# Ledger of designs, part 7: VHH binders against Riboflavin biosynthesis protein PYRD, chloroplastic (PYRD)

Target 1, 366 residues: Riboflavin biosynthesis protein PYRD, chloroplastic (PYRD), of Zea mays (Maize) (b6trh4)
Amino acid sequence: PRLAAGALSGRCQAQAAGDLDDAHYMRRCVELARKAAGHTSPNPMVGCVIVRDGRVVGEGFHPKAGQPHAEVFALRDAGNLAENATAYVSLEPCNHYGRTPPCTEALINAKVKEVVVGMTDPNPIVASKGIEKLQGAGISVRVGVEEALCRKLNEAYIHRMLTGKAFATLRATLSMNGIITNQIGKGADQSGGYYSQLMKEYDGVIISSDLAKMSALPLSREAGTNQPLCIIIAQGESSRLHIPSLSQEHASRAIVLADSPVTVEPAGVEVAVFRQIDLESILQLLAQRGLCSVLVDFREAGESFASLLNDFQEDKLVQKVVVEVLPFWLASDGLSNLAFGGSQSFPLKNLELRDVNGSVLLEGYV
Key: E = the ipSAE of ESMFold2; O = the ipSAE of ESMFold2 at other seeds; V2 = 0.75 times the mean of E and O plus 0.25 times the DockQ between their complexes.

## First folded at step 1 (VHH)

Design g9 (framework vhh_8ghr_2)
Fold by ESMFold2-Fast, scan of step 1:
Structure g9 (fold): chain B 366 residues (1-366), chain A 125 residues (1-125)
Amino acid sequence: as target 1 above (366 residues)
Amino acid sequence: EVQLVESGGGLVQPGGSLRLSCAASGFTFSHSYAIGWVRRAPGKGEELVARISGSGYSTSYADSVKGRFTISADISKNTAYLQMNSLRVEDTAVYYCATSLSYDEYTWPYEYDSWGQGTLVTVSS
């Protein structure tokens, strides 16, 4: 029989009567927030919709760190129509001064009557303080509309806040008979391709030094992209590392993490030397630099690179896997498999499947 | 001057318990934004194991210690605690107390402005 992806992965169902409008406006908040994908780290993606008398009168999203929050843009858009209106926001409004003024103050000053929140802020400094501030000012607050969707939107932000590490997704390519390949599917890295879209969404991409020597640095071909930081893992390299594809202009887009002193050509590429390279230290370093999400790209990955992923499930270092299955059968020249991850087998959760230009893309949570 | 002093570390057998204390001076925890315990194991990077807000309202834990470690703060004594139960060999590390007295909206948990000297915890049989 025909099976829909939703039957396998627990897709969102329609809400009970009376909650349908809330879900609609909250989904619009998430849609708006996604316009800023790749631009907001270390901040979350947030969208806001102001509704008055059953009509959207204002919309906004947080476009990048240092810019005003979604609530501010939505309130500016609504103007006087915000008074006695309902504000929908995908993440709890902030209630402290950081780079921008608190959104609770903006909502109170605009005299909104109600705020509908997708999820409470995972940051302990902020958690529930915004909600309490709004309630103290006489504003009705409801929480948890489309909460799963709102959490998925900011899964990397949430993970960084709770662990101090970047959210890591492992990407690998297999043939139909399970053989690891060092290629990606036809059109995957072109505009509209899944890899191009991942490069727009992820803050960084971790690649082997062998891939960096052989190929152009990963980049997105999507419009308006903030290109990811390329983290090049240099294990067992000689004293000089030549990366011909990395021009002087692109040196700021890459860092090299090495297990021994190395001189990188071209000059101007940042190099950090570790006595022992391990994935946990890499993810902590990237989080400290303000990256919420990284893709671990398993192309041209030797034994040393694969060893970074030993026990990733037991150590909770990888949260998600993205596996592309190419539509061909390969002759094997040896046993090659993705058997790293832990000492015990484990299930993947919320598995999703899609056709990507003739290949099958499998996405699942660890 | 802001100062954090850790105590309570030592040698313990697997399955044992320890309670770490962090005494603060030069500021009041009620005026801090967050208090955290960060550990550094031999050959590994820093791991934030537990956090509590300055208000005491919110706590969070690394998955590696959830259900085993408990963070708390006594505001009247200006002291934070980390209760460590069911200790494992892999919990061996230097444990640091850290606090955030400034803020940057979304850089927490790495915005710890002040750090203690650290206390060594060794789990061995």
Scores: ipSAE 0.000, ipTM 0.163, lowest interface PAE 16.1, mean pLDDT 82

Design j1 (framework vhh_5j56_2)
Fold by ESMFold2-Fast, scan of step 1:
Structure j1 (fold): chain B 366 residues (1-366), chain A 125 residues (1-125)
Amino acid sequence: as target 1 above (366 residues)
Amino acid sequence: QVQLVESGGGLVQPGGSLRLSCVASGFTFSDYSSYAIGWFRQAPGKEREGLSSISGSGSGSTSYSDSVKGRFTISRDNAKNTVYLQMNSLKPEDTAVYYCAAVTYEGSYRLYDYWGQGTQVTVSS
């Protein structure tokens, strides 16, 4: 059925325009927050926009752990124009005291009229306290504008806060007939390629020792990248592991997780030894070290690496999958498909697909 | 005893092409999963850089570093026990000594157990 003539009055039209403005400013907050992708862990990505009389008067984002929050930068940018303005923020303003006053006090002192929040903080220290503080000071607060977008922005931060484990995404490349391929698609790791973008976004990348031996360590070609930590899984290695693409100067780019003592070349690479390597222990260790997100890159991976992923769905260890399908039909010997993850079949949620330079990229949630 | 011998280097102008060859002795590429073979380069005053690799088994899975992807192609000829690096669209910054290296399956803890002596590539007008 169509809308009847005269059904939407002037005031209803004004409300619809205001709702679109809220979404617009909140999307701008998310755009600002994404400028800090890869730089903020263990903190969330946050953006803030100050609006007065229908125009943006201040913008800010949280650039790095230890630096001021998005609200502080936006308020500095707005100056006196923040008074009686509306502040849009993608994540609930903090009410936790550190070395500086919390963002709630900054907003109160600037005399903002209203705060529009994308999502409430999942951190137990902060949860809902910021909203309560603002309301107690006479500031109007609305919550949930573009909430799904704001949650997706910080899905790894949320996951770590709720589980104590790093958010894990499984990345694999397959041929058209479902055979695992050690190749990556044409242009994928060049500037603008999907793999280059992933390396900018993820805090760490988990790779096999065989990949580390034969290829350059994963890195982003995107400008301003804080390169991911390369977590090298050394299962069944003897006493020595040599990583030819890594210099002694850049030894801190990698850590080796081994099931037995191993000497790594170059010198300076951290080694952690486990009696037995399992994915849950790895994800807990990485979360404790301040990583919110890791990409499990399934290249040059044998049976032992695959066994880390045996029950990832049932054990809730992998949250997302990214599968690239190359336009090749391939013959293979040995481990040839991704027949792990659970003893029962399971659906993927929110499946998205796109063309990435002649290959198909499939992304879905477990 | 495993030995690798590189050849095919030389002087070439920018935009030109060269094909490097690496002949293996003491093992055979028909040994299934026995070896992965790669190409590395080292310019004066710089660290050795990995460029490309090809597995010695199965269908010959390949990998490339970002600096050469789309310009260099690695291949193997099992009958000649040889691995090739086809280098196209050469740039002055590609000037280096190019090395062939092999990783043994039995020695997977040791990267590139066997190295060739290197072949000089100079890209200059």
Scores: ipSAE 0.000, ipTM 0.097, lowest interface PAE 24.2, mean pLDDT 81

Design j10 (framework vhh_5j56_2)
Fold by ESMFold2-Fast, scan of step 1:
Structure j10 (fold): chain B 366 residues (1-366), chain A 128 residues (1-128)
Amino acid sequence: as target 1 above (366 residues)
Amino acid sequence: QVQLVESGGGLVQPGGSLRLSCVASGFTFSDFSSYAIGWFRQAPGKEREGLSSISGSGYGSTSYSDSVKGRFTISRDNAKNTVYLQMNSLKPEDTAVYYCAAELGTYSYWSTGAYDYWGQGTQVTVSS
């Protein structure tokens, strides 16, 4: 015979170390979400973990735009064990009706007892509506567990949602004595290298036409990569632009942004012509095409390319910088430096550093 | 189960202007502001082509096909559950049935396959 609910109530125990348990499961949601890095735009990265009696009984993440949300996969994995369980989700469950049934309805139908949310939806019009729907159905909801980590996971998605522009990270390489170099560190673009990893994570990469003429298109060497769109900035180019790295196979992965009409060889690459190329227009265009993030790769970059970055801090066009410092002291008859970005000096926030195969990689927020 | 109704079509002379309206209803669990809206047209014997879209995001990102860029302007009024397509400098080749389409989402896009909900269309004829 089945026990009555009243007979079980006297055996219910207080949850031990609730805050630490919550953080643990929310960090697991973020780990799961990261498995989809580079594949989800324009959608956010989301992970979900279903816990019953202190054990993970279901896990899921949103693998790709157009596929089910993390909650759906986690509920499918848990099956009947989702009933009376706690669902952890890194982003507020959707509460909107259209192509996909709302995730709130899926959680309600599975009869979960509690939902723990990392962050609310960044869209102010939608924020808290999913939480309110769950609470109205008698489900306990707690919000803000590992919120900073969940927001960092989706910083590009949040930025695009709030500004209509792609999240931009500036990447540059310096010698130890501050001289701009067009090199990247040894192994950086090979499997496991930081540049290869960036190419996996970013939706697009902006490069100079000079870099495109001299080098292969930026690519990730990581397994399972959704390769970034290569945005080639063609300022002051002649009416014919030859980019040998744009094979017919790779033409669909590139777009040329030009300040005058240009014919690109080989054929098959999209060309967009602007009266004047500015970073804000580029970032708006990329967001309209569904890109959340773009890396501005400062290599083989002339004065015209540098001019795109002149007021990036004041105009809020660049959110993050990644500077690699090579273990070299370079001799130069003149000084070359990254003295653009704003009319005044500004501090970087949340500075992180790491060793990348003998080079120092510095990451900071504008 | 969003329902869309287009209006504002009709006969106009070349070089003229026309404003199409798309009124949406039937929302559940979501407000009109959460939907991206696209405008499409289809002329006899041709496939349906995308013209313009506006996102459901607070930014209201807009996109335009090359055939209408600079001549057509998309806008939305969330308080009235309405999207507009302002059509200027109309040409005989703009003659078609015009459709609005809606998809739950905050991003602009031009693919017909991206939209779940479609209006029945409004005829625009550009002729002297």
Scores: ipSAE 0.000, ipTM 0.140, lowest interface PAE 17.0, mean pLDDT 81

Design j11 (framework vhh_5j56_2; at its last look DockQ between E and O 0.19; V2 from the best seeds 0.00; counts 0 for: pae E 12.8 > 2, unsure alone 58.4 < 65, placed apart)
Fold by ESMFold2-Fast, scan of step 1:
Structure j11 (fold): chain B 366 residues (1-366), chain A 127 residues (1-127)
Amino acid sequence: as target 1 above (366 residues)
Amino acid sequence: QVQLVESGGGLVQPGGSLRLSCVASGFTFSHYSSYAIGWFRQAPGKEREGLSSISSSGDSSTSYSDSVKGRFTISRDNAKNTVYLQMNSLKPEDTAVYYCAAGISYEQLYSTPYDYWGQGTQVTVSS
């Protein structure tokens, strides 16, 4: 074990033990919040745990935009045991008034003794208002327990709140010799596959019109999924675009962004026509529609589609990259590598790798 | 249509003052919602940060980030549908593009989303 050397005073040792307990309950809040993955936008994923005498007496999470917040469910679960208890919450309790009182009032009315917050509201302007209200009511507040984990949980929500744009992740598949391929690894889009999981987690997916014409539209095979909106980029299309895998009853699962008037089959698919299609405008439009996150899926993508990504690092339009490397050596010509992103090279942060059914998945932050 | 237009940016000496204006159009109130208007800034190579906010309806509540508290003051003129940011004691580190943003808050939202953004106004603090 990696424990501190030397002796500590009883107070310092007690604080260290308390910090570990706090981390445990905050991690539980994050686990609860993750149950709502894909369902909460434009709201964040939030979990709450009520603890009394070292025992969890109430749990809750925010399941969906329009439904009660995590604190409300946790307080209902705890009932009278919430009085003089400690509430752990992954995100600062709201202090917004609407038809119902804010979560700060619910915590005050339940007479909790202490609130432990994972992270403050990502909007710095409203940050600390909920905390100040709780403190004004005599409730002890501590902030920053497992903050990095809580921020990672809501990275898309945070990005949207600070920029007015959807959080964008670029997904691409390469061969072992660095050649862009339109194939996804075996089983990736089936239940339990990484792509299926991404489709559950992301609010939308941006794809080329060529991919939409040739393949089934992206979807998750995971149970209980709120399927992503498919944003189809139609550049240089003739007056008609046929999406053979989409039924008329599911036309609302797709939107077509075109640079010229186009008629889409099946009927009922929304079409927005732009003089010129650019990634920044797309990400703003998606945020206005309530999407916090979008996956840019680089398959069947020509030079026009690639041009959307030309300066993504310099313009801060893409926050994360997910690259799958297939165990193949391929021959290719044309658009062979991911050479876009900016005029200068840049490092990726917090690089993670994993084996996904024989392929290597690389994930890193821009 | 909801639109925001910023103005009042420019070049100023350290220790100087500027007043930014944000004119909003297309806003309406409903019984169960309110508008919040905020000021943000983004300097080259840095993340965007929030600076201050003000409620748009009969609520005088304002908020400030620690970096500008005491130096910047947000205010509203409801008759002109305009929000101001008075910036005093400006420092070179305040050099950034300043954005006005507006959002609508509803009962179930954790925080007011800022879905409507102006194009920004450049503020440069240098000698």
Scores: ipSAE 0.030, ipTM 0.529, lowest interface PAE 6.6, mean pLDDT 83
Fold by ESMFold2 at other seeds, look of step 4:
Structure j11 (fold): chain B 366 residues (1-366), chain A 127 residues (1-127)
Amino acid sequence: as target 1 above (366 residues)
Amino acid sequence: QVQLVESGGGLVQPGGSLRLSCVASGFTFSHYSSYAIGWFRQAPGKEREGLSSISSSGDSSTSYSDSVKGRFTISRDNAKNTVYLQMNSLKPEDTAVYYCAAGISYEQLYSTPYDYWGQGTQVTVSS
């Protein structure tokens, strides 16, 4: 005889229901964490949800570096209801002992029954230390719920912790026939648009001097955003560079990287001069200045700026590519119309796509 | 300013051993709560990976990645301000440039970022 339907159904149903509950709460942690996008660098984005008897009794997120961690806010929100509750946290609770108690101690003192962790801390010195502390205090710990989502949330943080290098993304816009265009899709740079949200998520944005001369510098239009540092690449520039959209009052929002001495208007814009500008040298300088994430915005790119990107996959200098495809066909002088990337073919990983106001946004990893 | 210098790389036969050294300087505890020193490696065409770390504080905690646990040992000699990576049972897959890195912790951070890096030392494991 074959399996009874009730027995098989009962096992599958119980396991599926438990996994769905955990995933639901962890996805809420990620939603909460993203409220601080653009504000936590060099700290990760972290969310915490306290659940008791199937109810959310407390929530919190880490709002910026120098502020309490997500678990502290969630425990304050839950109050006494945290006792015997399950705490969901998108990143392993900290176990640093200093002037103030660590988040592991806060969870232990609140007498939570269980902690569910999205991902362990990628920092080698602290990895698993928070989990071990909680387990040593008799708290049940589960790890890896929605781990891929939690890792994607903090991909720049993870990259920095593991490599010491800034996370780099290449962004470009193409026509349907594969021609790079300087146009951004309709609404993309307005509040809620993908471009505006990208500018919120990155510590710096790299652009050509041609773009800086022709248009407003990239910025986010999301409310309350810390704007990215604008890094302007000036190759073969004359002795003067004028940035019309930048006021002298805001000169600190830009830096010019040049291959020869150049006087920048407005006054007060920092200029760094290199004998030779290449992508590796740029990324190294930015990492040394504490940038955890940079976006290369490929617009108004003359041949010199384009050549900067010919070998961007070598030594994995760029981790991510974001391509917007616009719904129109551009005129061309032949069949070879896509001109970025080097002489080497390579696949992109984990391709995702979205519809954005009649365009397609593609995202993939090098 | 924090400075890190690696040494001890070279050519080694499979199954052999090698000890890397990282001399650290420029830390001032009165301005910093703690620091950690870690070892990383990068093979051609691959991402840099973290191998092991050791803290400078009284705890002196160590951590290892799964890829090296049981084969590599991190240690510290405070008199020489040096961190070592003892690498045993070496395989051709361990061929890479090895870097040491330092992170300085302040209270209010989730974890210590590694902001200071050495220039690296080449390790080659060949038949």
Scores: ipSAE 0.011, ipTM 0.401, lowest interface PAE 9.6, mean pLDDT 81
Fold by ESMFold2, look of step 2:
Structure j11 (fold): chain B 366 residues (1-366), chain A 127 residues (1-127)
Amino acid sequence: as target 1 above (366 residues)
Amino acid sequence: QVQLVESGGGLVQPGGSLRLSCVASGFTFSHYSSYAIGWFRQAPGKEREGLSSISSSGDSSTSYSDSVKGRFTISRDNAKNTVYLQMNSLKPEDTAVYYCAAGISYEQLYSTPYDYWGQGTQVTVSS
């Protein structure tokens, strides 16, 4: 773009520098929030930074559900220095009264002069209520700094709040010649590998009963991870289902969703029976259980499991796809196609790719 | 188990009124825990939109989205375990499936998630 000479005056440039400072501090809020990735569901990831005289005097983030909010930690870190400071927060401060006062009250009592908010509460009924409370107390509020980044950080939380369903990502592995494979790429499930990272980031993973019977249940190998809930789909299953890799001690790490009563070994694994198993009902049930996000891991899929994904783009039941392409050519008995995807073609949005240990990982939005 | 059932939808002319009902079961409004009941709507091809909420506490508080403030009124009848949405001055853009939803406040929650949803009732505003 072409700038005219003298278009930026001294005061205008000072204002522009202040806007860049806002973005800088809000990006720090997002960085802090990410420290709790995989730990906060059903709560969002939130960060807060307290700034006075151009210097950070306090920082905090929400470490897990059941712990104080980010603002509380940041205000504690700042102490007396919070007075007349600017508080940056990636999500609108809560204004809900319960057994403890809301974060709006904490900010008011600390006498901050200004609050800068990355995004409003995604629940449209309560959106702006925290902002209005702060403004009513004489605090200046600015909204929307790095909003796209703040929304991306919590895309699953936003989806759950707006739809009452868990955010769903479909994961599959293909050979170079387009054949679905049950093998994932070398090193993908090791610490630092993309599959291990997905298991850290998602609250649950949906798998077929065949995968559960034949191999170890998916898990993350990242240190300090809350492991995802393993959701096993058992359509047309016999009266018994054995999960060899799951001990009775860890029965709570799995749930079986079945179309008929099934006795599960080990004992203590929850079984939910549906008259008809469909993806919408599954995603709604999982949200009711406090899950914001689930990964559909398409491995060892039979016709029943694949049918859950027919027309998965309809009504936004699946939001994201992750496809790993392995660097080899599989022998086949003929032309092959994915067994799911429905009756309509559609483009994926915001396609990204990266190299992962000799394979290609493709990611896009429905 | 929480269950929600909407009723009262139908066809209405622009400028008209309609009253929706949401009957809740599996909890009572006199519980110590806070239940919020909200109304949402979804038009074809649009994202679901939150409209109004009312808390389960004795001093029931209400909230409204800007799109319906002044036209819609939420209320409750604790004896019937029912929440109502009175919709006045209806416009063609109010055409949607309307849902009631319930959320349970947990300590340290950033906002109340509406995890329990009804099946919806159709409202059509057409001349």
Scores: ipSAE 0.000, ipTM 0.371, lowest interface PAE 10.4, mean pLDDT 82
ESMFold2 (binder alone), look of step 2: mean pLDDT 76; pTM 0.780
ESMFold2 at other seeds, look of step 2: ipSAE 0.005; ipTM 0.354
ESMFold2, look of step 4: ipSAE 0.000; ipTM 0.263
ESMFold2 (binder alone), look of step 4: mean pLDDT 76; pTM 0.776

Design j2 (framework vhh_5j56_2)
Fold by ESMFold2-Fast, scan of step 1:
Structure j2 (fold): chain B 366 residues (1-366), chain A 128 residues (1-128)
Amino acid sequence: as target 1 above (366 residues)
Amino acid sequence: QVQLVESGGGLVQPGGSLRLSCVASGFTFSYTSSYAIGWFRQAPGKEREGLSSISSSGYGSTSYSDSVKGRFTISRDNAKNTVYLQMNSLKPEDTAVYYCAARTSGYYSLDEYEYDYWGQGTQVTVSS
């Protein structure tokens, strides 16, 4: 009843072989898409691979907002070899007219035989429209190859589309005895370090005003980085805030969110004043400004900053946690642990750990 | 459980040829599974080096280290769940234990630390 012996064996083997080919090309699409990390918001990261007779004949990815989509670059690369070929794309091809023709029309005009899609568009008003357009033109479409990997690639884009809020990751550093440390691990913010890599990947970073006053603003040391917007939370500040590491020429690199009027040095830094600052409103504001992802960097952070993170699990405001554990045992006074997050205990999902130059980095989903 | 078994090693004269086989079990029939197979070697007193890798698809990109490019060829037989390394124009410097390795969640790589499962190895000796 479950399965018929013999009759299903050959079908399962034939399907498995084709599925493995598809998985390989879809993984290549994801690898290509990752080359644009940090550059595409508010657009998703997308890669495309064109295959003919078992050979890759074209590759492309969406390099940044405002430039052509992955399918366009892959089709240009393939030229005439795209005809009767199979196109692999990590996200459903767009069917909207904009500054350039939709990707569905580009695939149709190239006379592609088949399109293999990793995931459908998460925007409910356009989901399956591109697939339907391709099928209507006589193109075979298969969906869901390496879907989990394709969804992980665009987890921040998907979250923003579904909730209207930026995807938030909480980053903190602890000692071995669980004490909050304002230090990050040796080399973490240098080229190749985990923090430098996070700054390349995230659209913005939320920091305390105290951190902004005493330290260089977070930035990536990785080549080709689109530097994150620094969102500075100014709660209970006096009438003036000086950010010594920021020049007037680069004032647009930061924004100050304040609960009272404040004059920022250098001049030219945008200031938004709120009667009360709460994390949900911040994440909505950032999504409206085109940010898909933000890192909440818990350093030099007092009780007011910590209170932004109260009940983040129940409120669904933080999706991921990155905790670095330094090989130190520290004395503490005042705020000493990450006790915020939920009124009840909750498990983290898909927990991963790695050694980062002598520290332990823990990453998990809320 | 993923297992890899190498075979085909032995003694060969300089300029000769050998074909190594790597039989994989435990991961070939899942729709969601993806894997890459790599061939590595380790000579006495040397670090392990990547030689060649092939992605989960037999049509996927292959990679070769400069030391074996043009002499070694990697291939796959999906029906036999086997990956081959055809070694031609063998030199005394090719004497080593040869390993096959699988990365069950990744693409091809010559970096040994990206591989999840390892075979026990097969000895290749090129005698002068």
Scores: ipSAE 0.000, ipTM 0.100, lowest interface PAE 22.2, mean pLDDT 82

